# VH-VL binders against q9nrl2r1430to1533: the designs that were tried, part 121

Target 1, 104 residues: q9nrl2r1430to1533
Amino acid sequence: GGVHELSAFEQLVVELVRHDDSWPFLKLVSKIQVPDYYDIIKKPIALNIIREKVNKCEYKLASEFIDDIELMFSNCFEYNPRNTSEAKAGTRLQAFFHIQAQKL

## First folded at step 7 (VH-VL)

Design m14 (framework fv_nezutatug)
Fold by ESMFold2-Fast, scan of step 7:
Structure m14 (fold): chain C 104 residues (1-104), chain A 121 residues (1-121), chain B 107 residues (1-107)
Amino acid sequence: as target 1 above (104 residues)
Amino acid sequence: QVQLQESGPGLVKPSQTLSLTCTVSGYSISSGYYWHWIRQHPGKGLEWIGYIYYSGSTDYNPSLKSLVTISADTSKNQFSLKLSSVTAADTAVYYCARELYWDSGSYFDYWGQGTTVTVSS
Amino acid sequence: DIQMTQSPSSVSASVGDRVTITCKASQDISNYVAWYQQKPGKAPEPLIYDASSLQSGVPSRFSGSGSGTDFTLTISSLQPEDFATYYCQQYDSEPYTFGQGTKLEIK
């Protein structure tokens, strides 16, 4: 049988992915769809990359995991103007994350 | 939770215009995503019809483009399909679906239950 | 238009079996492939996206692989609820196209 159990980080990533406002964050931004993104954003990241890092046990401290999630939101707000659907989704998802992260 | 629900007449006469509406709850259409229509003919696979992006931009399957219009009513949180000059070949189950934005037109993550449309006199 | 061809068109299997369904694109589509499960009378549900990424909430017995033109969906230990029709879909370019479907039925 299955003796696998989700880590606290994996559980939180799953909750973020399930959230209706996760759509800008599920995968790395496409160079084809957004050609100037990688000229502006120095450290791109997305929930799929963070989930891979969790599965590979690359986060030793909760602060490292939190830093990657916050980087993701910071990139969103740096690239996207405040009134865009992306920035609005990021604002709501970040608030949700801050509540969930208190469990860590 | 995001939910999509199709509505419209189950029977349409040949040469008439088929009109279907998708009502979205749990998420505002104007806030993002691509919103699609897909159909499934009896005993056949799935056929993509077209989409409307939250900004109002549309694109349609070239095999149907001269016959299809997709539009949105953001005040009602709905998007609609009009298929003109229908024939018996347009008999199908019609689905509305949502597509993610960020990966060259990802996959359909939420679907309506489907509505059956029969074209007959 | 990019054509998606699935094989087999139907497969008979027993609970506990490993089942593999293949999908071939008429041109290179990188990894822009999704897989869906459709049960009778219901809408398709997503299983896999980007050829190998598992949709949230989908059991780990489902996996996808492949790139370019050849893709596979694998069910490692078939359960009773897995008897359904499976479809691959490309989203490399419009129009989006689906495979013809593979019906997974009880042996």
Scores: ipSAE 0.000, ipTM 0.541, lowest interface PAE 14.6, mean pLDDT 84

Design m15 (framework fv_nezutatug)
Fold by ESMFold2-Fast, scan of step 7:
Structure m15 (fold): chain C 104 residues (1-104), chain A 121 residues (1-121), chain B 107 residues (1-107)
Amino acid sequence: as target 1 above (104 residues)
Amino acid sequence: QVQLQESGPGLVKPSQTLSLTCTVSGYSISSGYYWHWIRQHPGKGLEWIGYIYYSGSTDYNPSLKSLVTISADTSKNQFSLKLSSVTAADTAVYYCARELYWDSGSYFDYWGQGTTVTVSS
Amino acid sequence: DIQMTQSPSSVSASVGDRVTITCKASQDISNYVAWYQQKPGKAPEPLIYDASSLQSGVPSRFSGSGSGTDFTLTISSLQPEDFATYYCQQYDSYPWTFGQGTKLEIK
């Protein structure tokens, strides 16, 4: 019937993007709005970049995909003090990710 | 099973540096989470001292910031507290604890048994 | 710093009683509250996080409620092993602060 299957990675990224706590992670941090971010964070990443990598079939192993998502959260917790709205959003979204990633 | 265990001298003289170590088993500190020091003064409540994140980032209670250093030794799976210029007010039971940061809450899910430190001449 | 005030400082109760301990924050902390139980000579053990979420392995007779500045810990039917000191903690803002503790004593 012409139905195309979405990859497990694409489905998971879509679920993360749709989550209420995804707002700090949708796009790369703005150098204009946060000028010291790139002095501290050496491997910046965001959901839009991860989704692009999924669409280009750049993840050969589930571990590579998981590593990029974990890097995104690690960057959040490294830059943002724990009591910030960004860090709190990251904590909740990471917990959601860990539950969903059990399918991979 | 994650376990934390404190070790240190028990008795420290005023003006010296208190050094305590927390040994973690069942989980690698380099894999994540925040690792904290908390103390409890005799007959009183709990006081947060500070933390170290696995990346090396630290934060300290502002009331203690100039006196506290927390560091990690990843090869030994340990993190340590140094408290300089101690006084009798630093007499307490010292706990190390892990903050459960990856679920919907942020609280101390594992604690060491505590080690008693007395500051006396 | 956010001040956490517990009430009462001590309470005497009998096995089977319903016990309520309250905790008040000096400012709005949403639901970022944990409750701990501490027995003599032991480290505190977590009971509740996010004001109302029960820690895995903790008996269902323990429950938490509240939001904003006013929080409660309830033990619906007190058991002998529940005689301990209870602490609330806020984790909304650094430095993290604890209540002064509520000692639950046998009547």
Scores: ipSAE 0.006, ipTM 0.558, lowest interface PAE 13.9, mean pLDDT 84

Design m16 (framework fv_nezutatug)
Fold by ESMFold2-Fast, scan of step 7:
Parts: C-alpha cells; sequence; structure tokens
Structure m16 (fold): chain C 104 residues (1-104), chain A 121 residues (1-121), chain B 107 residues (1-107)
C-alpha cells in the first residue's frame, strides 16, 4: 500500500470501465428493474463504487482492491446463468482483469 | 470554497490550435476528482469533451479523438485543453467542470463561468 | 453513443403552473440521469441527480422521476426565477451525453 498503488488502481479501473465488456459492471443493479437481485446477492458492488473507494483512499493494499474486483465478478456468476450475455461479458472482462492485475 | 475559472484567447484562426486553461482555487487538483471540459455551441446544447483525473488518466469524446489533449499542471493547480486543427464548428462557450463520481452516480457539481471562443479568419 | 432526446423543445407557462419536461434515452441507463438549469449568460447548475435526488439548496418544487429509458423533470408551481433552459444528462457510460434542452418561456 501507498500513493503509487492508488494511482495504479485508478488506471486499472479506467481500463476496466473503457472495456467493451464492462456494461454489466459500470453501476449497481437496479432494484426496480431486477427486484430479486438483492435477495440473492448480499454484497453488491460495481465499478463506480470501486472507483469511489479508490478516490477516497480506502484501499491500503493491492489485495483489498483485487478482492473487491473479484467480488464483482463472483456476484455476476452467482446471479447470471453461464449462457447469458452478462456472464459471457463477465468471463471476458475477468480474463482481461487478470492480465492487467499483473501490473500491480 | 471551490472555484473554477477559464482563460484563453477569445478568437482563434481556422487550422490553428485552441488552448484554454482552467484555474482551480479552494481545492487541490492533485487531491482527487475528475476535471472535465464541456462546450456549448451557439444556440445549441452541451457537448462533453473529456476529462483528466489527478493521477493523469484521461478520456476523450471519440468524436474529437486525437484532436484533443487535456493536461494538468498541479504546481499551478490548473488543467488545460488543447484542440488542434480548429474550424468554425469549434466556435462555442467552453466550460471547465468538476465531476463528483459517487456510489450510485455522478454529476458536475462545480462549473467555471465559461469562456467564449470564436473561430474565424 | 447514448442519445438523449428531450421534449418539448420549448414550453410556454405562467407563474403557478405545473410544468413537466421529459427526457428519453436510446438505451437503458437505470437511474443515471442528472438535470441542470441554465440561465442566459450563466453556466448550468445541477438540480437533480440519480434521476430523483434533489441537489442541496434546490427548492422542493423541483422533482425528478423515471428509470430505464424515460425520465421526467417536474416543477410543481412555477416561479419567476424558473424561466430558464433545462438539460438532462446521462452518466451511465462514456461519452457523457446531454439532451438538446428545453426552453421554459413566459406565456
Amino acid sequence: as target 1 above (104 residues)
Amino acid sequence: QVQLQESGPGLVKPSQTLSLTCTVSGYSISSGYYWHWIRQHPGKGLEWIGYIYYSGSTDYNPSLKSLVTISADTSKNQFSLKLSSVTAADTAVYYCARELYWRSGSYFDYWGQGTTVTVSS
Amino acid sequence: DIQMTQSPSSVSASVGDRVTITCKASQDISNYVAWYQQKPGKAPEPLIYDASSLQSGVPSRFSGSGSGTDFTLTISSLQPEDFATYYCQQYDSYPYTFGQGTKLEIK
């Protein structure tokens, strides 16, 4: 943890946000549009929340940042069946993340 | 209190580079947030140009692509816009603004007063 | 890019009237909409964020509603200082896009 890691986290979040497959992850799932989501997913998270945590210096270690990103993907695969566009986007974005996270 | 103030030439010739600077007071750019440029064409709506984050990360409107560069000078607490190869279509009021990226969303919470740029020979 | 379409382009109203302005997104943007008020010669000022959350200091006669693709800004009892141009903006994805604006004029 430190100032250089915070800069790296922001750059990685920006890369994830800009990826073609980020669309299921940009924002929290709408309770109005998907009312059962919060009955199934107990620790909801999205890229906008993770980016806010980076901005507030809430990640002290790279492992904490990685854990939040992995939670986001875990939630996607728990809620969405494997054959959905959401799950497929999540699989591709997670692979991209694993490559980029090697920079951390 | 946070204040943003645009500065730069009000008249630019076609094919030249437009250079504008936003001076921020009451908050250090290096401390956080996303710092944006937005323009408004005469009698028309608002167009997002791009942003810079304190880490140096930038993103630009794809319609402007390589024509736009946004940079920051943290020692002066300023961020700047360069728009190359301008045409009459770039005539607009240019605003700098801060974006609060929050849990469920974001919005532009502070704006400069705007600076008018006319592109003509 | 996400297209934001406002209607009407202009509306004429009297003090005390209820005014409604609509904004439609070309795709689902959940609740990631902000509304701004702009007076002549001034920068836009935020009114509403997250489709329905009122910005601090903004009078309670302003309200926002909607989710998905259809959003509404309502002024319950129009005051003289409310004659201005209103813009919606999506912040679901880059590039950020604005509606074309609705000019609120004296009847």
Scores: ipSAE 0.000, ipTM 0.550, lowest interface PAE 15.7, mean pLDDT 85

Design m17 (framework fv_nezutatug)
Fold by ESMFold2-Fast, scan of step 7:
Structure m17 (fold): chain C 104 residues (1-104), chain A 121 residues (1-121), chain B 107 residues (1-107)
Amino acid sequence: as target 1 above (104 residues)
Amino acid sequence: QVQLQESGPGLVKPSQTLSLTCTVSGYSISSGYYWHWIRQHPGKGLEWIGYIYYSGSTDYNPSLKSLVTISADTSKNQFSLKLSSVTAADTAVYYCARELYWKDSSYFDYWGQGTTVTVSS
Amino acid sequence: DIQMTQSPSSVSASVGDRVTITCKASQDISNYVAWYQQKPGKAPEPLIYDASSLQSGVPSRFSGSGSGTDFTLTISSLQPEDFATYYCQQYDSYPYTFGQGTKLEIK
């Protein structure tokens, strides 16, 4: 990736990590705590993985970075019923992401 | 169970456009993963052509830049390769494949059986 | 582009032999290497990912090792069904690149 794009992705991931509603997304879901998660969600992802991909310049296009963030939210809404704290946190964080992503 | 199957013409004339389609069953293309085209030249030699991400984003091998287009038809659960201005060097077995992204790992977990394409007059 | 070079290009071996195939990347790719087995007329099948992780269903006689630039695929006790061509692949960065292949033949 370009230097400017890499810096923009890194800044946005840092802002997502620091957001109050990032707690369901910081790391991959625990198989011990949620045994059926990996039976339902076929492409797991979390902010720590996305940040590592940014640092390794694995995103060639801004759309690929955005797609991975959207996949993270899509997984949240697929697994978690809409009335859960996880789904509510995801809804708020996704809205924040959409505002910040306008800068990309 | 996920299965991929290539289809298209086995013989293409030089300077024409090669068009191949991959039909996916057992999983919806629009639901996830990277979907790739890879070819194998006579004698060996695997070459990555490009991908389409489940959302529609594409990227192509720079060595094939401007000659390749990959697109998806989610209503048919298919993705397709167009390679323009073909020459004898494009003679190969063409594979479609899925790239699994799980944790920090990526690799091709499912492949089609391959389709042989010969470029000759 | 990252170049992947395999050694040897071919090897002749007998059933029961220990076979080692190596793969060298032109730059540090951490552990982002997969190995594939291809039998004549068939598509490649994954054997190893993340340099050393065995794909589900693959016999334990197959193992992978290495990090950085130097990677190895080992078959501890060769079986008749193992005669095939083996390819390494890096997935550290695009474009993805493969080694030229190692053909494992009956002695």
Scores: ipSAE 0.000, ipTM 0.558, lowest interface PAE 16.1, mean pLDDT 85

Design m18 (framework fv_nezutatug)
Fold by ESMFold2-Fast, scan of step 7:
Structure m18 (fold): chain C 104 residues (1-104), chain A 121 residues (1-121), chain B 107 residues (1-107)
Amino acid sequence: as target 1 above (104 residues)
Amino acid sequence: QVQLQESGPGLVKPSQTLSLTCTVSGYSISSGYYWHWIRQHPGKGLEWIGYIYYSGSTDYNPSLKSLVTISADTSKNQFSLKLSSVTAADTAVYYCARELYWDSGDYFDYWGQGTTVTVSS
Amino acid sequence: DIQMTQSPSSVSASVGDRVTITCKASQDISNYVAWYQQKPGKAPEPLIYDASSLQSGVPSRFSGSGSGTDFTLTISSLQPEDFATYYCQQYDSYPYTFGQGTKLEIK
């Protein structure tokens, strides 16, 4: 934990948000547009929620932050078939995340 | 730049376990992608064995599922195949391969050179 | 399992010929097909993905077409280095399956 780790989390979230492949992850999936999503996905999360948690200093350890990001990707791969644009974007963004997360 | 290299014994006795390792260079297995094992029987086509996703999740060809285990050692940047209770039908060239799932669909973009395994009866 | 059937099993051709190899899936797989070239003693190398997209570095004489159940690989003007075995593969669903291969032989 600590202030240095929290600062690093904010920087990484900003880089993820700015990435071309962030579009499926910016906010929670719409229940109106995708009504079966919340029947399948039990722990929904998105980058806007993760960023809010970072801003409120809710992550005490890098592992907690990493777990939330990994949950986001896990949800994507559980709901979306492999060959969808969402799953492909998730695969690319997750690889980018893992490279950047080595700095944590 | 990304390279895969198979290693393991070239000769295995019937009923024993075949163990092969794929060493990856130029990319960290823990960073992404699906990592596969594929084999080719003498004079026959290609048969998909299974994969391990960098997160540790696996899937196997149903025809082999009870006999196959794929695992990863991210500290060594390797993934391995164990095939139990081998028979002469398991004689083949074994390949490891990476499946690209980035921007253009799924295909095996990098392959190892292959390792020949003979099951002696 | 999805069955991939290639035809012909072998084809004899001369340098400069147009060669066509076909692949039929037992069910609709959209465009989730890749084609590979394999030379004796070597691993397969990717040529085409998503039925019609050319892999980087592959000569433009190679092209793919098709959707649904019927797919075609075409070599517009055969070169000496193209004599090899060609395989189609579906990646619509697990288990992944390959065609039985088409051996392209010099006439």
Scores: ipSAE 0.000, ipTM 0.553, lowest interface PAE 16.6, mean pLDDT 85

Design m19 (framework fv_nezutatug)
Fold by ESMFold2-Fast, scan of step 7:
Structure m19 (fold): chain C 104 residues (1-104), chain A 121 residues (1-121), chain B 107 residues (1-107)
Amino acid sequence: as target 1 above (104 residues)
Amino acid sequence: QVQLQESGPGLVKPSQTLSLTCTVSGYSISSGYYWHWIRQHPGKGLEWIGYIYYSGSTDYNPSLKSLVTISADTSKNQFSLKLSSVTAADTAVYYCARELFWDSGEYFDYWGQGTTVTVSS
Amino acid sequence: DIQMTQSPSSVSASVGDRVTITCKASQDISNYVAWYQQKPGKAPEPLIYDASSLQSGVPSRFSGSGSGTDFTLTISSLQPEDFATYYCQQYDSYPYTFGQGTKLEIK
């Protein structure tokens, strides 16, 4: 995309980071605190990585940006059972993302 | 703003159980993060005791594992440390702390002010 | 357990000095090191994480460097409020371990 689209990606990442339910997604899962995470999740990603990719202009299409955000949520739901605080936070943040992504 | 506050007895007799509570405000412990206990012996460095994950999972320093229990009471927004069979060597300032758990630095971002515990007869 | 050894155990310095504190891990811990500042009667406060990343709100005169087993905290121009004890901490594996501390005292 253009300069406007890149600015929109930056703004959306900022809104996600500021959201109360962003805590499971701010950075990659620690290997020492959750040792089995990387046995289950083969494509780990987090908001700090996505933010870095936005800053380096690595997203050429809005669909690529959206795919990375959706991968983040997919990883959450694959690893965490439905009734966990992580899964519940992920559900609420994903709903917020879908509303905000309509602006892209 | 997130705040942590330790509470418990300042004086404990040898062989008794030390019980400390950390009260968290500004954030619900049931919502996430690792919640730790760390102590500092007089004139010495810091010693990690253990943690409780918001889900209830715990891990303890192997040097203390048989003596330590950490538990959470989410309805009171508190987590607690029980250290059994205390000796004079357990005299220390005890801190509770929250830990970030990702690659933007796994570090203790909020600490309580510390509570002094003296083990003496 | 990973042993963290700091050098020196104490240092006397004057305002405006460059101060360097070193931390050595007993095994490779990549960049999984944090540095804390502790003033008398207070809890430690984070300064540096991931060996070299500056915590938000911490003055730019503080910097961290290193990887593997050897890590350094540098204060480029010492200020009066910097007189404190500094601790390194590894978070590569449990149990988390801290250095013994370096006390920075006014000369």
Scores: ipSAE 0.000, ipTM 0.557, lowest interface PAE 13.7, mean pLDDT 85

Design m2 (framework fv_nezutatug)
Fold by ESMFold2-Fast, scan of step 7:
Parts: sequence; structure tokens; C-alpha cells
Structure m2 (fold): chain C 104 residues (1-104), chain A 121 residues (1-121), chain B 107 residues (1-107)
Amino acid sequence: as target 1 above (104 residues)
Amino acid sequence: QVQLQESGPGLVKPSQTLSLTCTVSGYSISSRYYWHWIRQHPGKGLEWIGYIYYSGSTDYNPSLKSLVTISADTSKNQFSLKLSSVTAADTAVYYCARELYWDSGSYFDYWGQGTTVTVSS
Amino acid sequence: DIQMTQSPSSVSASVGDRVTITCKASQDISNYVAWYQQKPGKAPEPLIYDASSLQSGVPSRFSGSGSGTDFTLTISSLQPEDFATYYCQQYDSYPYTFGQGTKLEIK
């Protein structure tokens, strides 16, 4: 691992954050605005948490980083019906991620 | 052309706070890269102090973590080092440096000229 | 912390000589090593990154090699401007650490 691998993760997170479909994923879902979210989703995660983990060197393997990003998308599709703006944004951002992750 | 320049007092009394500033020209510190402080003790090698990332994230050498703070003033394109409770052991030449990161691995591609700090009564 | 140990601490050489400086890491750091040259009163300048990649503008007489724990900087035909102190640095993990330096001095 080491610092060189972590720099690639940070670049990818920045590219995801800058994508126009990142809006559902920037921060954890509000319990006040979406009260049933945490009843359904048991492992919540968002790009700000993933970025913090990258900055703290908490990913020892590229697979751990990829697993957290995939968990984020999986949560989106579990909670949000396919016809929602959230699910549509998730589908497009996940496709973008899969292309960029080939470089890891 | 990217240039870094250190500034601050050359003489600091024991127990006081050392404050140094790095002024960057030719590149915005908010845009990218890790911005570091490194020091060199007389007759000793180089010691990494810490960094600030363009996002504002910082990390510090564990041997100095309780004593050091690095911050940025993006309106002035500067980043600064504060080292508290200094002793004679903090006498060194202090460098600021940019870490090139995404393209070709990580290493310090630009350094300031260095500023000499003496801790003495 | 990863320890970087350079050898020799100093070397005396003549213009035209081949000079070799070595650097040993206390653990596997892949190829995450940079080499710097420092002249008296000046900041260090990068020579080599990723163990073997030559920094733009650096003369081709400088080369780096190695991976894992053992790294080498070679100057194939020493020139007068090459008398300086050389440092290796690992960037595999924080804190970043440097070797103690090798002083290259005129014979």
C-alpha cells in the first residue's frame, strides 16, 4: 500500500464529488428529513466519510476503498426506488466510478 | 513558475511560539497538492514536520503533533507553521515545500530557500 | 516509522569517477523513494523519484535503481558541480523519513 495508493483514492473521490450526479452522496442522509432511512440502511456511508478515511490512511487495500464506494451505491439502490432522481444519479455515478476504478 | 518563500523571526526565546509563513507564487494553494514544512538541524539530517492538503486536511509528525499547527490563508496564498513551547532543540533551517502527487508519484518538487531559526535567550 | 539508512556517510572521489550511494529501508517500500542533492547554503533539489525516474532537467549521468528495501544512486562520470550532500527519502507512509545523508567530497 502506502501513500502513493492513497493519492489515487483521493483523486478518485475528488472526481466523484465534482460529478454532477454526486448530490445524493456528498453527506449522510438526514434522519430529520428522511426518518425511515436508518431503519432500512444498517451501514450508512457517504463521500465525506470515505474521503476522511482516505485522509486518515484507514484503507490498507484498494479493495477496501472500492468496497466502501460500492456500499454507498448499494445503499442508494436499496432505499430509493429505481424511478427516483437519487437512483438515477446513483446509476450514472456508479458507471463513471467503474470506468475510473479501472485505473486503480 | 512556482516559487515558495519562507518568512518569520530568526530568533525566538525558549518556551515561546515559533511562527513562520510560506508565500506561494505562480500557483494557487487551494487548487491542488500537499504543502509541507520540513526542517534541518545543524549537523543533522532533514526532518518532516507536517502538511496541509489543498482541502484543508493536515497531518503532523507524531514526534511533534502536540506542538505543531499548520494552517492556510488562501486569500494571501500562504500557509503557516506554528510550533509551540520551543527549546534550543528547535534551532534549525525551516523549509516549505510542495509535494507533487498525482502524476509521477510523490516527492518534493519545489522548495523555498529556507529560513534560519535560532532558539536562544 | 520507516528508517532510512545511507552508506557511506561520506565518500571522496575525483572528477570522472563512478560514484555509488546506497540507501536501505527498514521495511518494504516498493519503489517509493526519491533522491535529493543539497549544496551548502541551498535547499535540497530533486534528482530521482519512484526509485529510478530522472527528474526533468537533471543530467543523464545520474541514475537510480532498486526496489523493496535496497536502493542505489549512481553518478556515472562525476563533474565538479556534483560535490554535494545526497539524501534518500521514502514516501511509502507517514511520517516521511530521510536518510542521514552522504557527503560527496573532492579527493
Scores: ipSAE 0.000, ipTM 0.553, lowest interface PAE 16.6, mean pLDDT 85

Design m21 (framework fv_nezutatug)
Fold by ESMFold2-Fast, scan of step 7:
Structure m21 (fold): chain C 104 residues (1-104), chain A 121 residues (1-121), chain B 107 residues (1-107)
Amino acid sequence: as target 1 above (104 residues)
Amino acid sequence: QVQLQESGPGLVKPSQTLSLTCTVSGYSISSHYYWHWIRQHPGKGLEWIGYIYYSGSTDYNPSLKSLVTISADTSKNQFSLKLSSVTAADTAVYYCAREIYWDSGSYFDYWGQGTTVTVSS
Amino acid sequence: DIQMTQSPSSVSASVGDRVTITCKASQDISDYVAWYQQKPGKAPEPLIYDASSLQSGVPSRFSGSGSGTDFTLTISSLQPEDFATYYCQQYDSYPYTFGQGTKLEIK
C-alpha cells in the first residue's frame, strides 16, 4: 500500500459526506433524541469520527478503514427497521461505498 | 485560473526561522487537494518538504525532523512554511505547489514561480 | 527513503531525434511515478503520471513506460521547446523523492 491509500481514504470519506444519502451518518446518534440507541449499539461510529481517524493517520491498513465504514452501515441496519428512511439511505450509500472502495 | 505565488524574505540569518507564504487565487485551499512546499538547492534536484491537506492534516519530510511547520489561513486563502534553525544548507529556491490526487494518479498540477532564499550572515 | 536515480545526467540531441531518459528506484514503487519538465528560471510542469499516463495538454510525442524499479520517459521526435531538464518523482511513499534530473541540450 502506498501513501495514496490514506489520500484515497480521505477522498472516499469526502465523497460519502457529499452523497445525498449521508444524512443519517454525518454525526453520532444523539442520546437525547434516541435514548435507546446506545443500549443496542455497542460500537457507535459516524463519518465525522472516521474522517478524524483518517486525518490523524490512525488507519494502518485499508481493511481497518473498510471495517469502520462497514461497522457504520451494520449499526444502521441493526438499529433501524429496513422500511425506514435511515435504512434505505444506508442501503444506497453502502452500494455507492462498495463501488468506490474498489479503488482502495 | 489557479495561481500560486510565494512571498517572504530573500535573506535569512543562520539559526533564525524562515517564514514563507503561498497565496492561492482561483481555487479555495479549503475545498480539496494537497498543498505542498518543495525546494531546489543550487546544483541539485527537487526536495519535498511537506504538505497540508485541505482538511488541515500535515506531513513532513523526516530529514527535516521537527524543524518544519506548515499551516493554513483559509480566510486569506494562504498556506505557509516555517523552517526553524536554518543553516547555509537551507539556501534554495522554494516552491509552493498543488497536488491533485484521484483514482488514476497524482501529480503537482500548479506551482508558484519560486522564491529564492539565501541563508547567510 | 526511496532513492530515484536518473540516467543520463545530460544528453545532447538534435530536433527530430528520439530521446530516452531512464529513472531507477531503489525499491519497488509499482507505477507510482510522475515526470516533470523544467525550463531555466521556471517551475516544473507535469508530463506523465502513473508511469505511463499522459497529462492533458501534453503533446503525444511524450510517453512513459516501466513498472517496479525501472522507468523511462521517451520523446519520439524532439521539438525546439523540449530542451529542458526532466525529473522523475516517486509517490509510492513519504517522503516524496525526485531524481537528480536529466538536462536535455541542443547538439
Scores: ipSAE 0.007, ipTM 0.583, lowest interface PAE 11.3, mean pLDDT 87

Design m22 (framework fv_nezutatug)
Fold by ESMFold2-Fast, scan of step 7:
Parts: structure tokens; sequence; C-alpha cells
Structure m22 (fold): chain C 104 residues (1-104), chain A 121 residues (1-121), chain B 107 residues (1-107)
């Protein structure tokens, strides 16, 4: 094998997935459980999709990776009122991301 | 555009410590990737010296390990090489470079222009 | 350490020629090879990674092949700007090691 150093993007996605507040972001929102989500959110994304893009080397610039993560948080805050458990989890996870993204 | 620029003394006396700094623009070194020093002795090929990972961890070429320290100053967006107890054999062009890497691949995607270091009394 | 041996050390060629440069690793390194071009007074520029993947912006006349211990860089139709020194590099394990270089000269 090659020298196995995880990419910075891969390490950060793994840390986000392992975070207690990642639960709203692990996979795409269910249309069955939230039928109006896709009428409001035009560019849905989740950590499993971002992780797959990282694994396939689809991010050529750190800005592209950061943009997808920020899109994920933006979608959360657009759909979910500020007092929801989803929005509160998003606020904490985004703060964690901003601290960790200083290392990107 | 990501740019790397080496700086440091062009002349170092034998037995002294060589100190070089790489200034990075267009990307924060603490934001990712690994940052390397590579040298080229006059008329010879390339020799890998070592690296500092964005997290601060380092590794060095075993042939130089007891003589080399690489460190980063994230507030200035710089990383630096110190090579102790230099001799005429350390006369070379010194490059800093960024390594882009993923699961199974890597390559040095950006290099500085190189700085010439001569070790002489 | 993994030793990378290039052949030939130098090659003289004419514009339009097909040129092949070989690189041999002292042990199996799978496809963990990159190739670089260096012009006099300049830093190396990446050409190929993962033994055969062409770097963005590099002309299609450049190609890489090989796996295991034997690797080749091919220039299918040599252009004037291609006269340079070429290096292979393994990234299978630390320390990273380079071939000694192949100088491509005008015939």
Amino acid sequence: as target 1 above (104 residues)
Amino acid sequence: QVQLQESGPGLVKPSQTLSLTCTVSGYSISSGWSWHWIRQHPGKGLEWIGYIYYSGSTDYNPSLKSLVTISADTSKNQFSLKLSSVTAADTAVYYCARELYWDSGSYFDYWGQGTTVTVSS
Amino acid sequence: DIQMTQSPSSVSASVGDRVTITCKASQDISNYVAWYQQKPGKAPEPLIYDASSLQSGVPSRFSGSGSGTDFTLTISSLQPEDFATYYCQQYDSYPYTFGQGTKLEIK
C-alpha cells in the first residue's frame, strides 16, 4: 500500500460524523417523514454524500468542500425554525466545523 | 492562487544551523494538507527532507532525522526548516512544497521557486 | 528505503520522436508513483500521479503506465518545450524517494 495519511477533508468529515450533533446531517431528509422539504430546499446534501465525494476525490479545492458543508448548514437553518432540535444541533455542529475548518 | 516562497540566508558557515522559512499565500497551512522540504544538490537529483502535517505532526528522512526540525507559525502562514551542524554536503537548492493527497494517491502540486544555500567558511 | 532507478540517465531525441523513460522500484509499490518535469533553474512540475493519471493542464502527449516495480513515462510526439529533466517519485512509504533523473536533450 501507499502511505496512509487521511486527507484533511476525510479527517474532518469523520470528525463531523462522530460528533453528537451530527444526527440531522448523516443522510438526506426523508420525503416520507418531511414531504415539503424538497419543495423548499433546492440543493439537498448530507454528510454521507460529502463523504462519498471526498472518497472519490471530487473536491479539487478546499473552498469546494467548505461550500458543500456550508450548504448543508444553510439548508438546515432555512428549513428548520431556530427553536427546533435540528437547528440547535446545526448551530453547535457548525461552530465545531468552523473551529476544525481552521485546519483546512 | 496558492504560492510558496522560500527565504533565508544564502550562505551558512560549517557547523552552524541552516534556517529557512516558507511563506504560503492563497491557502492557510493550518487548513489542510502536508507541507514539505525537498532539496537538490548541485548536479544531482531530488532529496526529500521531511514534512509538517496541517495538524502539526512531523516526520523526517531517517538519513537527516537527528539534524532536522520542521515547524509552523500559523499566525504568519509560514513553515520553517532548521538543519543543524551543516557541512559542504548541505549545499543545495532548497524547495518547499505542498503535498496534495487522498486515499491512495499523492503528488506535490505547488512548489516554491527554490532558494540556493551555500555552506562555506 | 525504496530505491528508484531511472533509465536512461540521458536521451537525445528530435522533435516529433516518441520518447520513453523507465523507472524501476526496488520493491513493489503498487501504483504509488508520480512523475515530474524540471526545466533548468525552475522547480519541478507534476505531470503524472497514480502511475498513469495525467495532471490537469498537462498535454495529452504525456502518458504514464506500469504497476508493481516497473513504470514508464511516454511522450508520444516530442515538442521543443519538452526538453527537460524528468523524475519519478514513489509515495508508497517514507522516506519519499526520487529517481536520479533522465535528461532529455536535443539530438
Scores: ipSAE 0.000, ipTM 0.560, lowest interface PAE 14.9, mean pLDDT 85

Design m23 (framework fv_nezutatug)
Fold by ESMFold2-Fast, scan of step 7:
Structure m23 (fold): chain C 104 residues (1-104), chain A 121 residues (1-121), chain B 107 residues (1-107)
Amino acid sequence: as target 1 above (104 residues)
Amino acid sequence: QVQLQESGPGLVKPSQTLSLTCTVSGYSISSGYYWHWIRQHPGKGLEWIGYIYYSGSTDYNPSLKSLVTISADTSKNQFSLKLSSVTAADTAVYYCARDLYWRSGDYFDYWGQGTTVTVSS
Amino acid sequence: DIQMTQSPSSVSASVGDRVTITCKASQDISNYVAWYQQKPGKAPEPLIYDASSLQSGVPSRFSGSGSGTDFTLTISSLQPEDFATYYCQQYDSYPYTFGQGTKLEIK
């Protein structure tokens, strides 16, 4: 735990946000634009929520932070077929995350 | 057509590591889907072991998490299960299976035929 | 973990009978339920997904219903090839869990 882990979480979230493939993950999916999303996805999450949790020191363990990021990707792949821009972006961003998460 | 086929030793000694491989044909593992291991104890129900996602991400049944490793070899179109420190309780038929996970379906649409593993001295 | 409880554990029936098997989840799983048929020495085969959607190639005498915690598999007119063990499965959350199975036997 402590300050060093909080700094590492913030750095990793910033790297994810800056990635070209972060666009499907920056904010929660719009219910108006995608009405069936919340019928299918029971635990919605996005990078803005994860960053807020980091800033409020809500992650006590690296595993809790990793679980939230993995939930975000899991939601993407559950909702979006493999041939969509969203699923392709998620695949590339998840691979990037796995490399960066080695620093945690 | 998609086909899954398990292979590995039928007899494993207690405390050793069980190693099983699933060979996939008709679909490339690297192209998508979740690839799972499931087992069935003699005369009993089905128990989910874990999965590997086509990106390499894994998750395991919490009751087995410290003992299980699932990995993929995309060049051979295979994924494998290693279960360490086996006991007689690990005697089962082991299946590999695929699930869709997207939109309206997260069920096992294709299964291997199963391979019987006996843990005995 | 979500517990899936099937009833009955076994049922004896005759060709032409209507057979009903039920499955209860320990918590709300919406419609994220699949049903499988397993014959001796064979892998399970999917019958129903999303509680009520029939898998391609499965005879129309099989149907599923339910939502939330209570689910039902019905065989409207039992055929000789239907004698098997049937399993329900939830896929609302990991770990995936199965019912204990219902053995359908000839009377």
Scores: ipSAE 0.000, ipTM 0.534, lowest interface PAE 16.9, mean pLDDT 84

